# VHH binders against q86b00r158to499, part 12

Target 1, 342 residues: q86b00r158to499
Amino acid sequence: PRNSLQRAIDRLKNKFGISLKGSFEEEFYLIKKGDNNNSSVASLLNSIEKLDHGTFANYHSLDCYGDILEKITNALEEQGLPIEQLLSESGSGQFEITIDYTDIMEACDRHIIVRQTINSIASYNGYIATFIPKPFDGLVGSGCHAHLSLWDTNDSNLTPDANGECGLSLVNQFFIGGLLKHSKSLTALFNTTPNSYKRLKPFYWSGCNVSWGLDNKESFIRIPSSPFSATDGCSNFEIKTIDHTSNPYLAMAGIIHAGFDGIENSIAPPPPTSLFDQSVLNNQLIPSNFEDAIQSLKENHYLCENIGNDISNAFIHVKLAENKILKELSDDDQILKLLELF
Key: E = the ipSAE of ESMFold2; O = the ipSAE of OpenDDE; V2 = 0.75 times the mean of E and O plus 0.25 times the DockQ between their complexes.

## First folded at step 4 (VHH)

Design g12 (framework vhh_rezetamig_d1; at its last look DockQ between E and O 0.01; V2 from the best seeds 0.00; counts 0 for: pae E 14.8 > 2, placed apart)
Fold by ESMFold2-Fast, scan of step 4:
Structure g12 (fold): chain B 342 residues (1-342), chain A 129 residues (1-129)
Amino acid sequence: as target 1 above (342 residues)
Amino acid sequence: QLQLQESGPGLVKPSETLSLTCTVSGGSISSSRYYWGWIRQPPGKGLEWIGHIYHSGNTYYNPSLENRVTISVDTSKNQFSLKLSSVTAADTAVYYCARPRYSGYDEKTGNYYYGMDVRGQGTLVTVSS
């Protein structure tokens, strides 16, 4: 898959002189190990709830998790991974780590290292770190949002234009037009388990609407408003739907080929939508299950041939087989199985 | 199949406003996922991007022309139009309406460049008294 991403990078650079930079927001739960906490979902949830009691939930959870979070951040920094941000998320015992921007191939490499480091340090210190997209039915899900920007070969950011729609340059709007055109097929690369689709629901701020917009957390493409830009326009755009079951190299290869189609064919995105706009009622949704997502990918000859037919066929066959096995399990048993995999 | 057709006067006097219209057939401006634009080619020179419009009315203009250019869209007629004010002999060119295609970025000037993906036949506009 890494070679597939390299081909996508080369295609975009050779045709248009454009390179992608990005970063991932790594969302995960930390669960304190104890008696029977691996035997049931209820035991896992109870372990989180014991640590996150208090009047000031965010401050209290950071106080309770301070030592383990410091060990995780120290281990990441010792590996040369620059941490841009660490936040307590809205879920009890849920955290987000964001690594600094870099070239897209290195961003994918860093994503893998970050997950391995978090899992290893957590495990060694008596915690379970989990990247399961929706581990607890009553709590928020975990994604790995991608922040992306377009760059010239001389390191000029091609993303912003103060006079453009949502502060974006026209070429970036074409890239987004391609992403929205291919959004249903991309979902198969981004969200590869039945559990992924428990997270991807309307009103969960997961980005499941086939739309884009300024600060719109329900849109497939979110454009962060100022103060996230140091330029006269928006410095990046965000894809929120990606979760930790994705292969980051395949996900990014798909993104680049979809965006390439947008630029090559000058595909404009539809008008941007606001979260509270009446238009949200008329928005198309990404697929609500993996089978529909994979069917969209199978029908997308453009993405499959450019990713590589052998790689695409192998992905489709393996993930359909994996999903069939997972769907034989109850929701709770699926969580326990996924805890071993992710 | 998608087709674009320019219309407007072939002769404009210096200091007047050049006005051209593009009619789109074989596709809808408002249902298409594309920008619509104007590009010109002066005699013996390369293509020069003028500007683009989305069906919502949002525009991008060439910075060298932005004070003189207005592009507008009429989705009910499936048309978009160009107005270029205060014309001089330097504005003599073949004018094309086009579906724009990204061509590149020049870091020295900070300008984006666009070519043509689908275009009209072009219309020669001469600026002369």
Scores: ipSAE 0.243, ipTM 0.642, lowest interface PAE 4.1, mean pLDDT 83
Fold by ESMFold2, look of step 5:
Structure g12 (fold): chain B 342 residues (1-342), chain A 129 residues (1-129)
Amino acid sequence: as target 1 above (342 residues)
Amino acid sequence: QLQLQESGPGLVKPSETLSLTCTVSGGSISSSRYYWGWIRQPPGKGLEWIGHIYHSGNTYYNPSLENRVTISVDTSKNQFSLKLSSVTAADTAVYYCARPRYSGYDEKTGNYYYGMDVRGQGTLVTVSS
């Protein structure tokens, strides 16, 4: 998988002189371990309820977890992983940590280290950190949104163009056109369990619409604005659907090959959309289940061949078998199984 | 300094093919960063995007003109060209070659349009019997 990403990186650089940089927004829940050693869904719900009572503001959640978050932050910084942001998401024991962006291979390596560090520090201090995409039906899901940008051989950011649509350069718009063309197939690489699709619902800000737009949380590709966007353009774009069930190396290899197709074939993206726009209501959606996503990937000979036919076939076989097993479990047992994995 | 220059006949008969060439100086059309294209402005009307081409030969055309337009590139001459077949008086316009930027879409028609990053001086092409 890591070798597949390296080949994708080399392909983009050799043909176009372009490198991808990025970072992940790591969303996770902290659950305090119960003394009764109950591992049911009810036990997980009780743990969350004990840690977060009666708060309606994100700042209160940060105060409640201050000591564990400080230990996580210190451990990450001591490993040379400078934290860009630490946020309380939705005020119910969910947090987000973002590390500074870097070359995409290192970003994927950092993604793995961040998750391992959070798990280790949480466990040592009597917590469970979970990266399950939708651990509780009544709470928001967890993703690992990727922030990405394109760079030239002189290490200059090619993504912004103040005169371009949504503040993006034309080459980055064609990269996005490729991503949207392949979005249904990419979903199989990004969201690899039945649980993933509990998070991926329209109007849940998960990015289910096959569209792009400035600050549009419902779009597969979100373009973050800044105070400087009108003068300097937008420095990056965001893929919102990726979750922690993905192999980050395969996910990014797929992204690069899809974007490569967009640039090579001058694939224009459709008009950008905004939140609450009629165009959002008319856009196609990504697959609503893994079976449809994996079928799209099977039919996508371009992605499968470029990722590597043997790698793609193995991924498809393994994930189909895994999904069959997971779907045979009760909802509670499925969550418990996933908790062991994340 | 990058310069674009249109060349071709200023008068074309109805039903014939309009042919224009753009010569690029001070830069390379093989650049992976830029696309190369054509726009036109009929007398007294707004700008209309015709299409663009990447150095690999890949093209994207205005859907309203797609069945009549061909854009091609000759990297050895640092040139790209426009052919518009079966012209009528409605095709009379000032034609510009350009290094366009994608600028969005026309809400009224629902079509994409492109602005100019760098353009030539333009050449008037008149379709007349």
Scores: ipSAE 0.000, ipTM 0.128, lowest interface PAE 19.0, mean pLDDT 80
Fold by OpenDDE, look of step 5:
Structure g12 (fold): chain B 342 residues (1-342), chain A 129 residues (1-129)
Amino acid sequence: as target 1 above (342 residues)
Amino acid sequence: QLQLQESGPGLVKPSETLSLTCTVSGGSISSSRYYWGWIRQPPGKGLEWIGHIYHSGNTYYNPSLENRVTISVDTSKNQFSLKLSSVTAADTAVYYCARPRYSGYDEKTGNYYYGMDVRGQGTLVTVSS
């Protein structure tokens, strides 16, 4: 998988003189282990400190988990991972950590290390960290949103243009056009379990709409605005649908090849969508289940070929088999199984 | 400051090929940020995007003209060119070379349009026998 991403990186650079940089927002839950050895999903849920579920960036949540979060932060910093932000998310016991953006390969490497570190520190300190997309019914899901930007060979950010749509340069618009074109297939790379699609629901800020737009959390591609967007343009775009079940290398390889197609063929995206335009929110959605997503990928010869036919076929086969097994499990057993993996 | 300048004949006979060159100064066409395009405005009509080219040589042509249009780039001369074959009176227009900045979809025409960053002063090309 890592080699596939390298090929994608090289392809983009060699043809267009463009490189991709990025970072992942790692969303996860921390669960303090109880005195009982009961590892049922209900037991885990009951072990989550009851916090206000409706409060984003809740300081109280940070205080309650201050010790463990400090240990996580220290461990990451000791490994030379520059932390951009650590936030309390919307779910009780849910947090988000982001490492500074870097070259896309390194970003993927960091993504893996961050999860491993968090899991290790949590376990050592009597917590369970889980990166499952939808670990509990009724609680907010967890993703790993990817913030991406295009760069030239002079290490200049190509993404921003103050006069472009949504503050983006034309080349980046075409890149996004490619992403949207391949959005159904990319979903198979981004969301590889049945549980993933429990998170991917319209009107939950999961990015299910095949669209792009400024600060539109319902869009597959969100363009985050900043105070400087009016003068400098927008520095990056966000893929919202990616969760931790993805192989980051294959996911990014898919993104690069999809974007490559956009640039190569000048695929203009449709008009951007606004949060205020309710008419488009359900117009076109990403696949609602893995089977549909993976079928789209299977039929996408462009992506499969460029990612690599062998690795694509292997991925498709393995994930289909895994999904079959997971679907045979009860909801609780599925979660327990996923806890072993993520 | 980036400047674009069109050059070529102002008169073309029907069925012949219209040829124009755009000379870019004050910046390199080899930039990964920018595309380079051609646009025209027939008398009494709106602007029509003809097509554009990337430094890699990848091109986009307006579907209405796709079969007759060829755009090429010469990085050594910092130029890009337009050829429009089999011209008719309908191809009489002021032609501009331009650097597009953004794209949009026009629902009325069914075509994508491009906002321009910089364009040349334009050159009138008349198709007449």
Scores: ipSAE 0.837, ipTM 0.938, lowest interface PAE 0.6, mean pLDDT 92
ESMFold2 (binder alone), look of step 5: mean pLDDT 79; pTM 0.782
ESMFold2, look of step 7: ipSAE 0.000; ipTM 0.168
ESMFold2 (binder alone), look of step 7: mean pLDDT 79; pTM 0.779
OpenDDE, look of step 7: ipSAE 0.005; ipTM 0.295

Design g13 (framework vhh_rezetamig_d1)
Fold by ESMFold2-Fast, scan of step 4:
Structure g13 (fold): chain B 342 residues (1-342), chain A 129 residues (1-129)
Amino acid sequence: as target 1 above (342 residues)
Amino acid sequence: QLQLQESGPGLVKPSETLSLTCTVSGGSISSSYYYWGWIRQPPGKGLEWIGHIYHSGRTYYNPSLENRVTISVDTSKNQFSLKLSSVTAADTAVYYCARPRYSGYDLKTGNYYYGMDVRGQGTLVTVSS
């Protein structure tokens, strides 16, 4: 798949002189191993709840995670991975680590290393780190948001334009137009398990609407605003739906080919949508299950051909078989199976 | 079959406003996912992108021209129009309405270069007294 991404990168560069840079936001839960029977979803959830209920202040649970987070960040930095952000949702046991911006191939390579490092350090220190998209019904899901920007061959950022819609250049708007055109097919590459679709629901800030807009967390493409000046333009755009079940090389290859179609054919995105203007009646949704997503991909000859027909056919065949097996399991058994993988 | 056709006066006096209209046939502006735009070619020079409009009225203009350019759309007539104010002899050019195709970015001028995948025949506008 890495070679598929390289071909996509080369295609964009050779035709338009454009390269893609990005970073991933790595969302995950840390669960303290409380006993030797962390073998059920209820036991895992109880470990998180027990820690929160044992606190007399909001900062108690953060204090409990301080040591493990320091070990994780030190291990990442020792590997030469510059940490841009570490965020926590106080009291929830959920964390987010973002590694600094880089060329898209390196960003994908870093993503693999970051996940492996977090899992290894957590496990060694008596924690379970999980990247499952929706491990607990009552708690927020874990995504793998991608922040992306377009650059020219002289290393100038082509993403912003102060006079453009949402502070974006016209070429970036075309790229987004391509992403929205192909959004249903891209969902198959981004969200590859039944569990992924428990996270992808309208009104849960997951980006299910086939739309785009400034700071709109319900949109497939979110444009982060500058906190100091919208007139300077936006430096990047965000895809929120991606989760850790994706192959990052295939996901990014799909993104590049979809965006290429947008630029090649000058595809305008629809007008940007405010969160308060969105309604189910005025917006299309991405597929609500993997079978519908994979059917959209099967019918998308453009994406399949450019990714590579052999690679696309293998992906479709393997993922349909995996999903069939997973769907035969109870929801809880699916979580336990996914803990072995993510 | 999609076709574009420019119309408007071929002679404009210096300091006045150049006004051109593009009529789209064989397709609907309001049902398309495309920007619609204007590109010009001065005598002996290359193509210069002027600006683009989406059917919602959303516009993007060439920075070197933005203080003088207005592009508007009339979806009921399936037309879009260009107004270029305060013209000088340097604005003498063949003007094309087009569905643009991205070709590159110029770091020095901050301009995007566009080719044309569908365009009109072009109309010569001369700025002269």
Scores: ipSAE 0.006, ipTM 0.408, lowest interface PAE 9.4, mean pLDDT 81

Design g14 (framework vhh_rezetamig_d1)
Fold by ESMFold2-Fast, scan of step 4:
Structure g14 (fold): chain B 342 residues (1-342), chain A 129 residues (1-129)
Amino acid sequence: as target 1 above (342 residues)
Amino acid sequence: QLQLQESGPGLVKPSETLSLTCTVSGGSISSSYYYWGWIRQPPGKGLEWIGHIYHEGNTYYNPSLENRVTISVDTSKNQFSLKLSSVTAADTAVYYCARPRYSGYDLKTGNYYYGMDVRGQGTLVTVSS
């Protein structure tokens, strides 16, 4: 898989002198062990609800998350992974860790290490960490958002242009145009289980609208506004829909080849959409299920050929078989199976 | 087959506004996938990107020309146009309308270099009294 990404990186660099840098936002739930001996989904949810309910009356409950989070962040930093941000997310017991940006291959390697470290430290300290996209129907899903930027061979950031739309350079706009053109096919690489599609719903800030825009969490591509002046432009763009069921190397290879198509063919993105102005009736959506996503990928000869026909065919075959098996399980049994994997 | 054709005066007086129109045939300018733009080649010099426009009106201009350039689009006529104000002899060049393709960035000048995947034949504009 790493070889596919390396070929994509080399293609972008050799043709345009452009490199991709990035980082992932790792969203996950922490669930206290003990009350989860039967490993049912209801038992797991009950454990989270008990901890949340006691917050105001029990300082020990607050300290439980503080202690485990400190152990996780210390373990990550000991491995040379600088923590840019640690946040409590909207879901009970849900957290987000963002590592500082680096070259895209290293960012993918870091993503794997971060998830393994969180799982190991959590498990050792009496918690279950889960990266399942939608483990609980009533709670927020967990994504793996990618923050990306374009750089030249002299290590200068090509992403910003204060005079450009949303503070983006023209080359970055073309890259985004390619991403939006290929968005339905990329969804198959980003979201590889039936559970993934329970998270990808309009109005849940999952980024399933085929659009882009400044601070628009409903868009497939979100452009974070600069915390500085407008003359700074923007430093990066965010791909919203990726979840932890993706192979990060294959997902990034797809992103690079799609963006390459955008630059190579000067593909203009549509005008950016405001969160407040978007019309849900007229917005294109990414596929709502894996079968539609994989069909889009099958029909995308450009992506399949550039990723590699053997790799693309193997991915399609394996993931269709996996999804068929998962769909034969009850929703709860799917979650328990995914808990073994993520 | 997509074709682009420039039209406009071949001679412009100094201090006046240079005005060119590009007519697109064999395809629609109302494409969500492409920008439409202008590039020029002064005598004895390389290609210089002027700017481009998305069919809904979003424009991007070369910073060195930004204060003098206006690009507009008329989707009903399948055309886009260039106006370059306050012209001097330095604006004498062959002007091409094009569907631009990013080809590089020059760190010394801070300029982006654009190729053309589809272009017009070019039109010579001379700035002379």
Scores: ipSAE 0.000, ipTM 0.249, lowest interface PAE 14.4, mean pLDDT 80

Design g15 (framework vhh_rezetamig_d1; at its last look DockQ between E and O 0.05; V2 from the best seeds 0.00; counts 0 for: pae E 12.1 > 2, placed apart)
Fold by ESMFold2-Fast, scan of step 4:
Structure g15 (fold): chain B 342 residues (1-342), chain A 129 residues (1-129)
Amino acid sequence: as target 1 above (342 residues)
Amino acid sequence: QLQLQESGPGLVKPSETLSLTCTVSGGSISSSWYYWGWIRQPPGKGLEWIGHIYHSGKTYYNPSLENRVTISVDTSKNQFSLKLSSVTAADTAVYYCARPRYSGYDSKTGNYYYGMDVRGQGTLVTVSS
């Protein structure tokens, strides 16, 4: 898959002189292990709740998890991974680590190392780190948001244009037009298990609408505002739907080929939507299940050929087989099975 | 089949406004997937992007021309138009209406360069007294 991404990077650079930079926001739960290996989903959830409350102290989750988070961040920094931020997320025991911006291949490599490091340090210290998209029905899901920007060969950021729609340059709008055109097929690369689709629900700020807009968390493409966006334009754009079941190299290869199509064919996105004006039309939603997503990918000859027919066929075959097996399990048994994988 | 055609005066006097219209046939300007624009080629020089418009009225202009240029769209007539004010002999060029195709960026000037994906045949506009 890494070679597929390299070909996508080279294609964009050779044709247009454009490179991508990016970073991932790594969302995950930390769960304190019990003294028995017969953990149920309910017992895992109970471990989070008890740790957050402590023993009658006033804590937020960062205070309760300070020791383990310090060990994780120290291990990441010792590996040369510059941490941009560490945040407590909306779910109890849920955290987000963001590594600083870098060239897109390195960003994907860093993503793999970050997940390996978090899992190893957590495990060694008596925790389970989980990257499952929706491990607990009552709690927020875990994504792997990608922040992306377009750059020229002289290291100039081509993403912003203060005079542009949402502060974006026209070339970046073409890239987004390609992403929206291919959004249903990209969903198959981004969200590869039945559990992924429990997180991807309309009206849950998950990015299910085939749209884009400034600070619109319901849009497939979100344009983050900054204190300077009114004068400087927006420095990056965000894809929120990606989760940790994705192969980052395949997902990013798909993104680059879709964006290439947008630039090459001058595909304009529709007008940006605000959160208040969002569409709920069926044909403006990404697929609601993996089978529909994979069917969209199978029919997308452009993406499959550019990713590589052997790679795309192998992906489709393996993921359909995995999803069939997972769907035969109860919801709780699916989560326990996914804990072995993510 | 999609076709674009320029129309307007071939001669404009210095200091006046150059006005051109592009008529689109075989497709609709109201398409949610395309910008429509103007590009010119002065004699003996390369292509120079003027600007583009989306059917909503949103425009992107070449920074070197933006204080003189206005592009507008009339979706009911399936047309879009260019007005370039205060013309000089330097504005003499073949003018094309086109869908934009990204060509490059110049970090020294901050300018984007666009070519033509689908274009009209071009119309020569001469600025002379």
Scores: ipSAE 0.368, ipTM 0.714, lowest interface PAE 2.9, mean pLDDT 83
Fold by OpenDDE, look of step 5:
Structure g15 (fold): chain B 342 residues (1-342), chain A 129 residues (1-129)
Amino acid sequence: as target 1 above (342 residues)
Amino acid sequence: QLQLQESGPGLVKPSETLSLTCTVSGGSISSSWYYWGWIRQPPGKGLEWIGHIYHSGKTYYNPSLENRVTISVDTSKNQFSLKLSSVTAADTAVYYCARPRYSGYDSKTGNYYYGMDVRGQGTLVTVSS
């Protein structure tokens, strides 16, 4: 998988002189272990600190988990991972950690290390960290949103254009056009379990709409605005649908090849979707289940070929098999199984 | 400094082919970063994007014109050209060669528009018998 991404990176660079940089927002839950070693999903849920589910970046949440979060932060910093932000998310016991953006390969490497570190520190300190997309019914899901930007050979950000649509340069718009074109197939790379699609629901800021737009959290691609967007353009775009079940290398390889297609063929994205335009929110959605997503990928010869036919085929078959097994499990057993993996 | 200059006949007869050439100076059209395009402005109307070409030969044409438009590139001469066949009076316009920098969607017209990083001075082409 890592080699596939490298090939994608090289392809983009060699053809267009473009490189991709990025970072992942790592959303996860922390659950304090109780005295009971036989933890059912219900028991785990009950062990979550009861916080206001409607709050974002709640200081109280941070205080309750201050000790463990400090340990996590220290561990990451000791490993040379520059933390951009640590904040509480909307769910009780839910947090988000973001490492500074870097070259896309390194970003993927960091993604893996961050998750492993968090899991390790949590376990050592009597917690369970879970990166499951939808670990509990009724609680907010967890993703790993990817913030991406295009760069030239002079290490200049190509993404921003103050005069461009949504503050993006033409090349970035074409890149996004490619992403949207391949959005169904990419979903198979981004969301690889049935549980993933429990998170991916319209009107939950999961990015289910095949669209892009400024500050539109319902869009597959969100363009984050900043105070400087009016003068400098927007520095990056965000893919919202990616969760921790993805192989980051394959996911990014898919992204790069899809974007490559956009640039190469000048694929303009559809008109951007406004956050305030409710009429388009359900017009076109990403696949609602893994089977549809993986079928789309299977039929996407362009992506499969460029990612690599062997690795693509292997991925498709393995994930189909895994999904079959997972679907045979009860909801609780599925979660317990996923806890072992993520 | 990059400069673009249009050249070609200012008068074309109906049903004939409009041919224009853009000469690029101060930079190479072989750059991987830019497309090279044509736009026009009919009298009393707004700018219309005709199409663009990548140095590799990849083209994009306005769907309204795609059946009549051919854009080509000559890297050896650092030029790119426009051919518009079967012209009518409706094709009378000031034609510009340009290097687009951004695109957008005009919700009022239902058309995509392109922002130009660099544009030529424009040349008037009149279709008349």
Scores: ipSAE 0.017, ipTM 0.357, lowest interface PAE 7.1, mean pLDDT 87
Fold by ESMFold2, look of step 5:
Structure g15 (fold): chain B 342 residues (1-342), chain A 129 residues (1-129)
Amino acid sequence: as target 1 above (342 residues)
Amino acid sequence: QLQLQESGPGLVKPSETLSLTCTVSGGSISSSWYYWGWIRQPPGKGLEWIGHIYHSGKTYYNPSLENRVTISVDTSKNQFSLKLSSVTAADTAVYYCARPRYSGYDSKTGNYYYGMDVRGQGTLVTVSS
């Protein structure tokens, strides 16, 4: 678990003097308990669908969200979790909170606390917060996009290089090369339920293409630009596929070992891609279902051995059993079960 | 078996341009997994990274040399080349073409360190009048 991540962190630091920093974009929906007969989660989901379907309902939802969002942000700040960004998609009930980046172990710990805090504040105030990857077929899914950067022992950011491809240093490009090499296996660690794959669709900016590129929202690895990217380079890279079904410690351990492979073996990533070249947009994809993703992980002896064979085998066994149970449920019962977990 | 071979003149006059070609055989320069580069060793000194190129033409140069260096690639001939302009006696060195292997970074100097596990035999280039 957490120990596996610590071993990965130590491995990267001991060999290369590199540490990983990051943060998560926490995407979630708020569901208001709107009537006296919301006795089941299915009833609550039906209530929010009716609310979002009408103009009158959207107007009242905006009023209610303002209050709950303030309580959530105050609670996070009181716990010493500095909020970098709060975004809302007006009228949809979906929100995004990002905490300031930090050392990756602390970022994972903060991720857990952020999710617990949002759930607790929502419940206390008559809401259900859901982190389900695709709770509503007609609405945008929820992920927890990871923003990552590499740092040296002098606490200098190694990720940017204004003269590098996509504004990245060579060492970060090698790290990305490793991530792309292992991307299909990493998907099993990032997206661990059948519902996860309802969010991961090509051409929906979910990051399904085994590629990387500047501001390319279809790529597994997105390089965000800033007004200063031409002068200073790009300060971080983003993995968009990760969702809240992942164990963040295992996901980050996998990322570090994959990136370590890239640096150790000087794996150049493929040429970067953009959204403007349609032939490039049809390149190789991550697995479209969990069974194929987990099979890729099972065959990836490098990742399994470095994460820990006992831990990897336990993860594979538990998630296969869990996925079998989920797939036997009706669509509504799957959502209800996932609401208990996320 | 992958092989790299340097070719070019061994003597260059001061202020002129040093020009070398590396021919790759037993493998393809169009591989998307590697960069192709130039390293030199001045007499009595350690190895100095000059720069490298991706098969697309994208280049990365040692900041100390980037105003004078041009590296290019011809994927149809499976070759890449080095041009170093305005040479002086300080540019006298054994020049190697290589497929670089990253080994470290020094953030104080901004320098990347590379091994030469797959390289040519090297060619001495002397700068003198």
Scores: ipSAE 0.000, ipTM 0.349, lowest interface PAE 12.1, mean pLDDT 81
ESMFold2 (binder alone), look of step 5: mean pLDDT 78; pTM 0.768

